# VH-VL binders against a0flq6r38to208, part 8

Target 1, 171 residues: a0flq6r38to208
Amino acid sequence: EARQFEDQHLIFSAPTSAGKSIVAELLSWKVASTGRKVLFVLPYISVAREKLHQIQRCWRRDDISVCGFIGPQASNPNEWLGAVCTIEKAASLTNRALSEDWFEEIGMIVVDEMHMVFDSSRGAHIEHMLSKVLLWNQSALEKVRIIGMSATIPELYRIGKWLDGAKVFEA

## First folded at step 4 (VH-VL)

Design a47 (framework fv_imvotamab_arm2)
Fold by ESMFold2-Fast, scan of step 4:
Structure a47 (fold): chain C 171 residues (1-171), chain A 120 residues (1-120), chain B 112 residues (1-112)
Amino acid sequence: as target 1 above (171 residues)
Amino acid sequence: EVQLVQSGAEVKKPGESLKISCKGSGYSFTSYWIGWVRQMPGKGLEWMGIIYPGDSDTYYSPSFQGQVTISADKSITTAYLQWSSLKASDTAMYYCARDSWLEYGLFDYWGQGTLVTVSS
Amino acid sequence: DIVMTQTPLSSPVTLGQPASISCRSSQSLVHSDGNTYLSWLQQRPGQPPRLLIYKISNRFSGVPDRFSGSGAGTDFTLKISRVEAEDVGVYYCMQATQFPYTFGGGTKVEIK
């Protein structure tokens, strides 16, 4: 079944703590360093651009390629291991991974503002995307790990249950 | 595609035991609730209970508590509804339906139903 | 338990005419999270129920836009703007605001 903590989905929650992002970034770097793809999913273009530059700077020393899938002109670079995406672009990219048979190359998806899954318009894209990941994981030898970062809300446990019993850390 | 497939029709006598099934496919089985709904002939819908297969947490309607057992086997993505001793009043169509942690009571996908007839 | 009461159509509906179904709850359906978990289901003869509307007014994927839901608190309405032959069946409201979930008694929609 699932390895101890290795394939466990995680949710980090703090009132306004910057520290929750650091753990997700460290875990994602470890995944990328093994040659598997990591997707970072963020709600707005401006936040995604900032995150793209931050991750590119942090992973430069290890020569890990990071690209952006932000805005109307989605980049189609070859040979990336890190992708920083807006919600809708991440959903499109994961659909493309399934249709082009490279979904197994994905090791981790990091979703910022995970509580947006309760939003009816954009939340549907997050739900659709992550539901496909959870379905893939049922039969996959190497699972895709989901890391969520969220505001502290009373309904956070419901997201944890939906993510196959994800472990919730509240600061 | 998401599907819930239920076991076939059953004809039983009072006092007999029965276990019917609801097999889920096309989605993460351990990420959603499975609810059971009864519909007696010519009558409306009655909610019986619900199970979260991820940890087997179950909740029953007070009217059905102690009358039936709801369970699930996540290794074969199947939920069950079971009677230790059937009564004629258990004659009904039984439906399973998927429910969401993100939207309570959504019941977005339903099984085709299992007709259970209990007669002497 | 929350009791759900449905008002039946006053007369058979002629094809192309509107239909309106009422549902009343014995207490407020507002959940502690601020949402109202009131759904409408359609059951065609010999078929399992099908989700039409959730959280009062949100139309489920694939449901025609002639179906709409409205209401608040304890009084809710499902409206079909132009009834078609395929709309014949029994319609149920359901609350999932608290356990146990409860259904209305159903409202039969027939074409004259």
Scores: ipSAE 0.660, ipTM 0.860, lowest interface PAE 1.8, mean pLDDT 89

Design a48 (framework fv_imvotamab_arm2)
Fold by ESMFold2-Fast, scan of step 4:
Formats: structure tokens, C-alpha cells, sequence
Structure a48 (fold): chain C 171 residues (1-171), chain A 120 residues (1-120), chain B 112 residues (1-112)
């Protein structure tokens, strides 16, 4: 049961992309349904647009607003519970949440291709963003949960340790 | 603001026990390693060991294995370095430093140091 | 244990002139993940060490661009292009490719 891990960050890895997204999508829906914000962080505009449409379709029945932060089209943060972002847009949005004092409204951040934190030129943005989340959680009453989706790599456990002892699930 | 603050200077006699501390603040304490480094007077840096406070996993330099104990209390964001019986050769400056799981050897923040003097 | 050897032991330099410090490891510092975990630290008189460079050539945040690192395998170099008064201190290389981490013996940079 997902609830047995409700207070921990999670990392899911699988040889194929299919197995690792299902649990993250279910957990994110549960968070949004309680009225807290969920951010989805993806590496490329094309993948983010696809995820945006998918989540909008899945959450439509529950009248949960989902906005994209993946290009020139920006959305008001007060009008959404789901945000699908590219890496740099997610970093900017979390910085705004801290500056404008609504970071407590965020319940979960789902990071796709989490292994990019290592040798990607964009990995610094992921590291900086998630380091702020980990610091926030040190004293927060209600924590922001980090869910990572990753390729199966030998170094995956290092990301788990860095994410405050996240539980790692390999399919 | 990330800070590592170490306990004050100590003056001890051979055979006495000692426990010095390194308190972290301004970051997620259980997301980083804390390493201990010795610098004998007028000498270079020596790596003693390291601890991951999240699960208290430790690694020691063979030269220090059995000579010291490294521990941490994550509830008060503090790491410790301990001797059961000090020797005159333990006289040194002791530093703690934060290390990364993502970039090994990234000792990006250091404590101010704790001077330990052991003399009869 | 990996042995780290630094040369020279002391490097007196004139202000504005370059300084070069070499570091050699007893075995390759390439980690199983493909990275080389060699860093350079600066220790000013009476102060704790300060990180300058990590993974051979990456400058840490706030480190002036006059500092640069290079090398591969077992041979590494730290260069200061134009030495300033504030650069006086002892410089150490360190490997973190495997436990135990090990330091070079240090190189003292002084103004002539």
C-alpha cells in the first residue's frame, strides 16, 4: 500500500518507462484531490506537453485544474492544483512559491528522468530545486513529497540517500 | 545559510575520554555526509572517516579504525567524534566538513575547527 | 590506499605571476561511475580549508576564474593565472574516488 510510505520520498525505476509512472500518477492524484499542489517535472517540451494532456484528461472528472509551464504560455499559480513543467520552469516556479509564501501549498513534486541530476547539463537545476524542498521539509509541519522516476542505473541508490533516505523500488 | 559549528577547544591528559561535536544548520542534515579531518600542528590534512546521519552508516580510514568513534544524532542535527582514551599524538586541529552523495569529495562547507591538546 | 603526491612543497611567486601545482595519484582516480573525484582545497593561515575545484576542473561557486584545474587518470594540475595577495596559503589535492579519501601533502603558496 502506498500509505505505508506516505512520509518518505520515493524513487521508481524500471527497465521500461511503462512500469514506473503508474504509482506516481496515482499518488499525485490523491495529493491533488486533497487540495494541495502537485508539480510534474520533465526534461523536454514534447514530453511535457504529452504529460500535460494526459494528466488533464485523467483529472478532468474531478474538476482538478492542470496547467502547463513549458513555454511562452504561462498560468496563474493560484488557479491550478497540477502543474506540468520543464526542468527550468519548475525551478522558477518553486522559487516563486518560496518568495511569494505559498510553498506550503505544494504537496508533491514528481521528477521524471531523475538520473539527469548526475551528468546532465540541466542537473544543477534539479539539484538546486530539490535541495530547497529538502530544507523546507526539515521544519515543515506538512512536507513536500518527492517522487522520482528514473532509468535503472547503478548510482540510483545515491539519489535515494540524497533525498533523505528515499525508498527505492526497482521493477 | 549553511553552517557547521564545532564545539570549543579542549585540553586533556593522556588516558582521558573526549567527545567533540559538529552541529549542522541551514540544510537537510540527513541528506549529506559529515566527514572528519585531522590536522596535526604544522602538518597537512588527514581524512579520518565519514558518517551519513540518515542511517548512521560510517566509513573509517584504516589509520583511525578502532582509534575513534564517529556518530550522529539527527534529532539535534549534530555529528560527533569520540575517543575512549586520548594519547599525546591526538593533539591536533579537528575539522568537520559536509560531503555530497551526488559529487563525492565535495567538501563545500567546513566547521571552524576544534583544537584538542593532549599533554601530561 | 591511494597515495597522493604534490609538487612543489613550496611555491614562492611574485604578485601577478602564475603559479602551478601538480598532484599525482598512485592509481587511476576514475570511479566506476565514470567520474574522476579529484578536488582542490585552499587553506589560508588560521582558517579551515575551502573547496576550490571538484571533479578535476569544475570551479566551486564563488571561486575566482583565475583558478583552473586540469588533468586525467593519475596526473592533475591546479593553476592560478595571476596570483593575488589573498591567495597565500596551503593548497591540497584530495581524491574521493574510493575510501579512504586521501590528501596530497600540500603546497605552500607565498609571495616573494
Amino acid sequence: as target 1 above (171 residues)
Amino acid sequence: EVQLVQSGAEVKKPGESLKISCKGSGYSFTSYWIGWVRQMPGKGLEWMGIIYPGDSDTEYSPSFQGQVTISADKSITTAYLQWSSLKASDTAMYYCARDSWLEYGLFDYWGQGTLVTVSS
Amino acid sequence: DIVMTQTPLSSPVTLGQPASISCRSSQSLVHSDGNTYLSWLQQRPGQPPRLLIYKISNRFSGVPDRFSGSGAGTDFTLKISRVEAEDVGVYYCMQATQFPYTFGGGTKVEIK
Scores: ipSAE 0.666, ipTM 0.866, lowest interface PAE 1.7, mean pLDDT 90

Design a49 (framework fv_imvotamab_arm2)
Fold by ESMFold2-Fast, scan of step 4:
Structure a49 (fold): chain C 171 residues (1-171), chain A 120 residues (1-120), chain B 112 residues (1-112)
Amino acid sequence: as target 1 above (171 residues)
Amino acid sequence: EVQLVQSGAEVKKPGESLKISCKGSGYTFTSYWIGWVRQMPGKGLEWMGIIYPGDSDTRYSPSFQGQVTISADKSITTAYLQWSSLKASDTAMYYCARDSWFQYGLFDYWGQGTLVTVSS
Amino acid sequence: DIVMTQTPLSSPVTLGQPASISCRSSQSLVHSDGNTYLSWLQQRPGQPPRLLIYKISNRFSGVPDRFSGSGAGTDFTLKISRVEAEDVGVYYCMQATQFPYTFGGGTKVEIK
């Protein structure tokens, strides 16, 4: 099922998180296992910390390094393939990747609570970050894939259309 | 980083054709609408129309429908405003502005404006 | 078309004093998605317009906190708590709830 959509941006929505997170986690593991970076973007510090520990535990067997970009940082980790970030930290990390010329190493960005793009205060960070990804993809040899997990909302098609006609899956 | 750069001032005679441009940079051109706004000398702002370069969906104000053509070329990240036959009443400053897909009316970045003067 | 009526046409104000601008729409600006797409723009002499506020009350990046927006439905207000010399210009409200987008007539803020 993953192979059917390997080059498409995807959005998963369901009343519960169980079904939508499984596919995103499988796809992100596959990307990281090939040596490309995966970013996980979550709205709150507590949820991001839980996700960090979950991904670290799951990817430990494959020697895949996962780091958190959640709180105040004196310095960034030297090496990682997985990054679990809050929204603002993900935007900063993405900007840093462009400035330091390692954006091509990113294979996937997974955005939890994607419907927050409609939020006035934090939605702009999501919109601007993903806009830069879409701009990069216009000329990149290997695209950065965007996977969104969202609540079921009437205007979900707007997100799909904005993400170059992303596939939208509703449970 | 985000920038909209418009073409230079134009001086034309009634009946002539004209095409002015608005070039976007520093963002994904196909992910934002580009709107055109007219301001006649000493007057307020008038919304002319808007285009979504990703699929060329174009909407016009009824006052400008059939008077102008809005288009975009996503390969060079440029939007256009065109007249088949100019009139003296087209004398105005023309602005382009970027609009969000999720927060409509968020004209967050504007071009510097193109002054069009139409006189005999 | 939604008609946007803006008052006053001109607002002379003393430096450091507040200014208030009203905007009224001919019909509700609530979109079917639940959002209200009302924005406020500032145009300084000889410059293109600049976004100040979007979706009624959200201040755009870099806009000073002396600017605030409020309102609901058909009646909206832009307030400048303490007018500074750089605030001289024309202010416009705009609706983007439906096509065509429409502007208010503008309010000129002047120092007296």
Scores: ipSAE 0.022, ipTM 0.638, lowest interface PAE 7.4, mean pLDDT 87

Design a50 (framework fv_imvotamab_arm2)
Fold by ESMFold2-Fast, scan of step 4:
Structure a50 (fold): chain C 171 residues (1-171), chain A 120 residues (1-120), chain B 112 residues (1-112)
Amino acid sequence: as target 1 above (171 residues)
Amino acid sequence: EVQLVQSGAEVKKPGESLKISCKGSGYTFTSYWIGWVRQMPGKGLEWMGIIYPGDSDTRYSPSFQGQVTISADKSITTAYLQWSSLKASDTAMYYCARDSWLQYGYFDYWGQGTLVTVSS
Amino acid sequence: DIVMTQTPLSSPVTLGQPASISCRSSQSLVHSDGNTYLSWLQQRPGQPPRLLIYKISNRFSGVPDRFSGSGAGTDFTLKISRVEAEDVGVYYCMQATQFPYTFGGGTKVEIK
C-alpha cells in the first residue's frame, strides 16, 4: 500500500488530529534520514513550539538537527535538517531557500491545518509557498513532497485538485 | 515570471470555424484554472467559462453554453476557445486569464487579448 | 446569476484628488469557505484588464498603496486616494463567489 502513494502529495483529514500526524512524522523522519531538509508548517506559535520539542526529542536519537522558526524566538541556525515554522516564517524560509540556492535540499514540506489556505489573512502565504514548490517540481530531478493535515471540510477537493491530484485520506 | 500569451488577431466570415489559443508559462499550468472573458467593442467584460487543465473540468456561463468549446492541452501548456460556426455578434476582444485561487476566486494574470472580427 | 451594479458610470477627477467607486451585489458574496470573492480590475485604454484588489481589500503584487478596497456582504468600495495620470481607464468589480462569475458595468476614470 505504501508503494501506491510514493511520489504523490498526500492530505490526511480527520475531525481531530488523533493519529494523522504519526504518518506524516514517520515519512518526514525517513526524508531527513536521507540528508534532505523537512519543513513543518503550523498556524500558531504555541502549537509550533510543542511540535518543535516533540520532533527534537524523537530525532535526537538519530542525531538529526531540528530548529525552530517561530515568532519572536526565531533564529537563523546554520545547519539543520528539520525546521518547525509558523506559516509566515515558513514562507520567508522557502523564499530564502530559492534566493540562496538551497531549495533543492528540501525533500518535504508538512503543512498542519492545511485548510487554513482558505483563511483570508494567512492563507495567501500558504498558497504562494506551495505554488513555488509545485513550480519547482516541474523541472526538479528530486521533487519536494507536500504532506497536508486538515480538518474534514467539504472544500478539501479543491486543495487535492490544486496539489497535482494529491491523495486524500479521510477518517 | 507568470505569462499568458494569446494567438493573433483573426478576420473571419459568418459560418466559419475558429480556434484561438492561450499559452501559459512560468507556473504549474495544471494547477490553475484558465478563464475566458469577452469584451465586445465599446462594452464591458463578460465571463464565458473556465477550465482546469489538470483534469479538463470545464464550467460555462449559461449565456455561452453550447456556443463555444473551451479545452486545454497540458502537454504544450495551452488553453483553447473554439467556435464551430461564427456569427457577426462574435466580433469582440477575447481574453484569457489565470484564476489564482485553488478552484476559483480572482483573475491574477491576463493575456494580451485576441481580436476576432466576423464580417461578410 | 448575481448582478453586480457599479456606480458612477464615469468619474472625472482632478489630478491628486481622491476617487471612489461603488459596487453592489444582488446577493451576499460570502462563500461557504468564509471568504468574499470580490475583486477590482483596472483596464487602461488599449490594454487588457489588470488585477488591483482581490478578496475585498488585498492589493495585488505591484499595485500602489493609493488603491484600497473595503466593504462586506453586498456593498463594496474601491478608493484611489490621490489619482495620477496613469490611473485613467475603466474600473470593474467582479464576483467569483459562484458560477457564473459576473462583472460590474464599469466606471470610467478620467482626468479633468
Scores: ipSAE 0.198, ipTM 0.717, lowest interface PAE 4.5, mean pLDDT 88

Design a51 (framework fv_imvotamab_arm2)
Fold by ESMFold2-Fast, scan of step 4:
Structure a51 (fold): chain C 171 residues (1-171), chain A 120 residues (1-120), chain B 112 residues (1-112)
Amino acid sequence: as target 1 above (171 residues)
Amino acid sequence: EVQLVQSGAEVKKPGESLKISCKGSGYSFTSYWIGWVRQMPGKGLEWMGIIYPGDSDTRYSPSFQGQVTISADKSITTAYLQWSSLKASDTAMYYCARDSWFRYGYFDYWGQGTLVTVSS
Amino acid sequence: DIVMTQTPLSSPVTLGQPASISCRSSQSLVHSDGNTYLSWLQQRPGQPPRLLIYKISNRFSGVPDRFSGSGAGTDFTLKISRVEAEDVGVYYCMQATQFPYTFGGGTKVEIK
């Protein structure tokens, strides 16, 4: 009853990448434009690189800094509003945000292929990361919004309920 | 660190009411189901019911429907198991457990148990 | 209700030897989503239950690799490859494929 639409976690279910990815990008751009950090979490290095270049192109006109946390790399600057990560790097980055007291700067986490939470090895990283977000939101003044992109699977309702009654959109 | 901490042991007489608690910490309380399991002295485990604190969705075992009430208070991250009128046959150890139903449908973390003794 | 039957009732075993526990369900545990929600729990004397195995064969965090689960449909097995003194306790299978959740009757593992 008290939760507004803008504070609600969202899940977009589409059979292909041509579906609803653009909606998550528009919502994340709005968050970044207010000065809050946005994390994009993707399962594979190749798709994460494509997403990094796509977001950098889309956000360059607004002078919003977007960095990649994908593989072996030289030190990255700490000044960014968008971070495109693989699953394990995103989990590491969120742990770092908690230990270094800047988790409150995060406004949104966008998880691609969210159904991978059911993968026993890599899914644990997604689960632990998002569980920390949900725990943070219980006591924080400024909440972190979770946006999921998923294949249409029979278990999708379980993820929606787990994410504090997330709104599910199916294409 | 995920923890479920249950209230202390209870000694009651038949006909009395009782409400025992299970306090969750270290995780998003409203995002996981809490189940209740009974273990009578020297016996096995019996599933009583389960509640999702986020929306108070509750499911009961048919054998416990109408005998107990399961509830939760989000503001203090606590689940409850309640009897309006205890019987001697309610003497048992009662466990609460967190269900990762969103992912696997199993009890991953358990409380230490609350021993309830009902005798005249 | 799905009835879960465990055998044996008790399993005395020599240290370092294997132990095997069977669990049989009265109907298939395959959920409509394709998963089988069969788990195994260990209860040491005076302790609450502890999750060992979930979804037939997946070890929970911190569970030694000497524990393994297998099976399909209605017939499931928990194996301890080399029993240690700390493995003494009662083992339960549990199904969460449908409500009500149901437990097996338990198998007591003890050192002879």
Scores: ipSAE 0.386, ipTM 0.782, lowest interface PAE 3.6, mean pLDDT 88

Design a54 (framework fv_imvotamab_arm2)
Fold by ESMFold2-Fast, scan of step 4:
Structure a54 (fold): chain C 171 residues (1-171), chain A 120 residues (1-120), chain B 112 residues (1-112)
Amino acid sequence: as target 1 above (171 residues)
Amino acid sequence: EVQLVQSGAEVKKPGESLKISCKGSGYSFTSYWIGWVRQMPGKGLEWMGIIYPGDSDTRYSPSFQGQVTISADKSITTAYLQWSSLKASDTAMYYCARDSWLEWGLFDYWGQGTLVTVSS
Amino acid sequence: DIVMTQTPLSSPVTLGQPASISCRSSQSLVHSDGNTYLSWLQQRPGQPPRLLIYKISNRFSGVPDRFSGSGAGTDFTLKISRVEAEDVGVYYCMQATQFPYTFGGGTKVEIK
């Protein structure tokens, strides 16, 4: 949390997901507390459901609304500050934010299992989504911060470079 | 739409300096490498070098090290290829192409090319 | 530097017939990450090169399925199952496993 890391994209890698998850949750809570939207992107419905309930419990005391975008049913995007999504639903939601002119309300996107960007089919959705975020940030007055949580792999630095020189923390 | 747009054709004399450009648009310029490829008239492709505009990390082919300078200006999303002193043997078509951190050598988008002719 | 040797130099083909291009590297193209960064590029007359295939066999977006890549280690093949008029051009293999990236000498595909 040094000043020099305030506006950088970040990637956390550790043997256990619990440690890196806590840091991402604290950073995301800070963003939501300022009134900006936070998206959590996870690979599988079961993992996303667990994350949804966890974040709802953690943010309840501050009365921050957290919605799930996991199944075919849609929630009203204008009434939440936290969204827990599967990969494909997150990609759809960010496309909708661009077409409906509320993309600027997004302050942070947290991507779990970030190393899946190297997967051919599902990784393409992550790549397309984050490429749009990176393009938006090139000229945006208020930028969207990307936080990645990943397995410890030798190729992790490549994702950091692709995310505008994101700071990489490896345990 | 991702585009790489290169500067126009150049006609120069041996010994003159030259700087040609490659402007990227429709993507995050600092997230991808820009490579330079030479094609001499009627010949094949030669990889010259590559730059990552995000931190200016630059890699050259040994054949081109010290003969050209590759640089980039993030503020105008433009990469450059420069000669301090041109030779007749520099006559060629020069292409820029985008390369990926996620897939090495992808070269998914190419500029239209800049023809450089060096003659007396 | 890795040397890429491409054969044949030219391939005259009748419309609708197959064409095959071979590429051989002077050393293994397997990267330390386990991937093989061999790609195929097409250059139509008067046009810049265009990516066809990456990592041996993956077709790039918009590339027709008549194009296929195969191979491993040091020996690679690009096949066009049914050559069309628009396939006329020069084809290059390229390795990006290590710097400097290197190209094959090219194969000219033309209609007889």
Scores: ipSAE 0.649, ipTM 0.861, lowest interface PAE 1.8, mean pLDDT 90

Design a55 (framework fv_imvotamab_arm2)
Fold by ESMFold2-Fast, scan of step 4:
Structure a55 (fold): chain C 171 residues (1-171), chain A 120 residues (1-120), chain B 112 residues (1-112)
Amino acid sequence: as target 1 above (171 residues)
Amino acid sequence: EVQLVQSGAEVKKPGESLKISCKGSGYSFTSYWIGWVRQMPGKGLEWMGIIYPGDSDTRYSPSFQGQVTISADKSITTAYLQWSSLKASDTAMYYCARDSYLEYGLFDYWGQGTLVTVSS
Amino acid sequence: DIVMTQTPLSSPVTLGQPASISCRSSQSLVHSDGNTYLSWLQQRPGQPPRLLIYKISNRFSGVPDRFSGSGAGTDFTLKISRVEAEDVGVYYCMQATQFPYTFGGGTKVEIK
């Protein structure tokens, strides 16, 4: 029951964005508190900046380092547990994790506006990144959990099934 | 990188059984459909069917339903196309192709093809 | 089954000149999700097919910008703005809006 919850990818969908993010944020904090890396993937620089400041403020009491990978590369040392990224920067960071052999340190990837996987210009970055996660998880001792936040769209069931039968929550 | 590698050419007689394979590598095999496409000599492409290895959901073209069986073994990342009894009219090049589960008809990677010749 | 009708059967073209291929479906290709799953594939002699365009007009990774797709509903077009020697081959439209997926009959692009 509880163990099934821990293993499964999750998708949250609601007409409004505010309510659906709280569970993802609590789960993310829990992963970071165990010493594993969490990536937050957002579509636009402005939204990513807001999320960066919000997560930095929320995780400050636990002294958890959160860095931004937004626009120009962040100048912070590689001593973070939280990374807030735009889509293309997240894809680059996960590729770096594979090539520099620290992908196993990643515990969770939170994708905001998950429905952007269908965007013809940027969706391929999300699809390729998450496909690498799914491939990694087939043999990994510590799996990377995918959490998606999405608008309510007809294709939502498709994303859920693609993510190894992810549990879908709709408001 | 992403690859689909198909089994080698086959020469068979009518009435014989055959099973050809398509091995995927470099991606999450259970997260994409594998489709099978026939191309008869000098002719166009015909869609035969498709399988989602994650749950073995299989869809056939009505023209091929009952004529062939599509299956997959996710433990060795391999999809199969099989005939219980071949006919001369089965002579063709057979391709496997990976299809996006997220976007229908995005056959982004293809096997090299398996030539099947059926003659008496 | 949805029938895909492709014209012309062959398109001899001079290098550097444009080529245009038409594809018509027997019924609307608009899926219940609002998307139109119309793809274009290229097959060079002796090679497997290769994806060029998906969802009417989206160019697949690595495909040159001289290839473009357009259309809606039941009428679709693939254009090559400046045909190059490597563009020789057979081009197919395909619908994936419903099972079974179906292909057009193909258009052979050749240099005259």
Scores: ipSAE 0.419, ipTM 0.799, lowest interface PAE 3.4, mean pLDDT 89

Design a56 (framework fv_imvotamab_arm2)
Fold by ESMFold2-Fast, scan of step 4:
Structure a56 (fold): chain C 171 residues (1-171), chain A 120 residues (1-120), chain B 112 residues (1-112)
Amino acid sequence: as target 1 above (171 residues)
Amino acid sequence: EVQLVQSGAEVKKPGESLKISCKGSGYSFTSYWIGWVRQMPGKGLEWMGIIYPGDSDTRYSPSFQGQVTISADKSITTAYLQWSSLKASDTAMYYCARDSFLEYGLFDYWGQGTLVTVSS
Amino acid sequence: DIVMTQTPLSSPVTLGQPASISCRSSQSLVHSDGNTYLSWLQQRPGQPPRLLIYKISNRFSGVPDRFSGSGAGTDFTLKISRVEAEDVGVYYCMQATQFPYTFGGGTKVEIK
């Protein structure tokens, strides 16, 4: 029962990012504190840079290393517990984790603007990446938790159902 | 790699029951729809229905509702198409195909097909 | 049910020449999420169908760039810029905007 709750994927929906972002950041900090990697996935370079600075500031006193995988920038994947990525960089990083045999080190993936999964140009990258996570979770002892933050849209139920019946919170 | 493997060809008489299978591998079975498509000899494709194995949500084409049953068993990653009483008009090739739950109509992977022949 | 109508029923083409297939829906295929769930499938003789194009114009992985899709609303087109021998088969459009999904009647592409 207790494990059921901790393995559950979550989706937060609100007209603005303020409230939903705080909860995701608290949950992600808890995961990083256990020594497992956390990925933050955002749609645009500018938003990802702001998020990188925010997470680095919040996790500074706990000495948790946070790196950016934004645009052409990259960092050593073995020296971080937090990674702030654009969509395409996150997909690349998770592919590397599978090929280099460190996917088991990932504890959580936080996807901002989750509703972009419906976008035809970039949504495929989100769908493909999270599909690999869901496949991994079928046999993994320690699962990767998916946290989504989304605009308030009628189709939010579809995303929740797709993520193994994720719990949906609407502000 | 993603694969859908269907059960072998069947030869049946009218009135007999039949259950054919479609086994998925290489992906999260509970995160994709499995659709069933009929193709009568020399004819086009007909969508029969679809199932989401994660919660067994099932949708049928009006033409097939009440004539067949679609089901899935998550524990063995297998979807099924079943007839209680076959008719000669059920003679066809039956395909299963994986469909995206998020982007409807992406039948990206298909089974090899199961040929069902119903004759007296 | 949304009715999908394909023209022509048969398209004999000389190797290296272009082929064009039209698909018309009885209703708009725009979903409430803003996407248009119109796909094109290819079926070679004796083979299961294969996804070519999804959401009007997006090529599926491994599909050659000689295949292109276009259209909006109720009128859609699949074009093969330069038909090769392996392109022989039947092509189907399909809508998945609402249940039940429906297929066009198919267009047979043959080499003349």
Scores: ipSAE 0.142, ipTM 0.702, lowest interface PAE 5.4, mean pLDDT 87

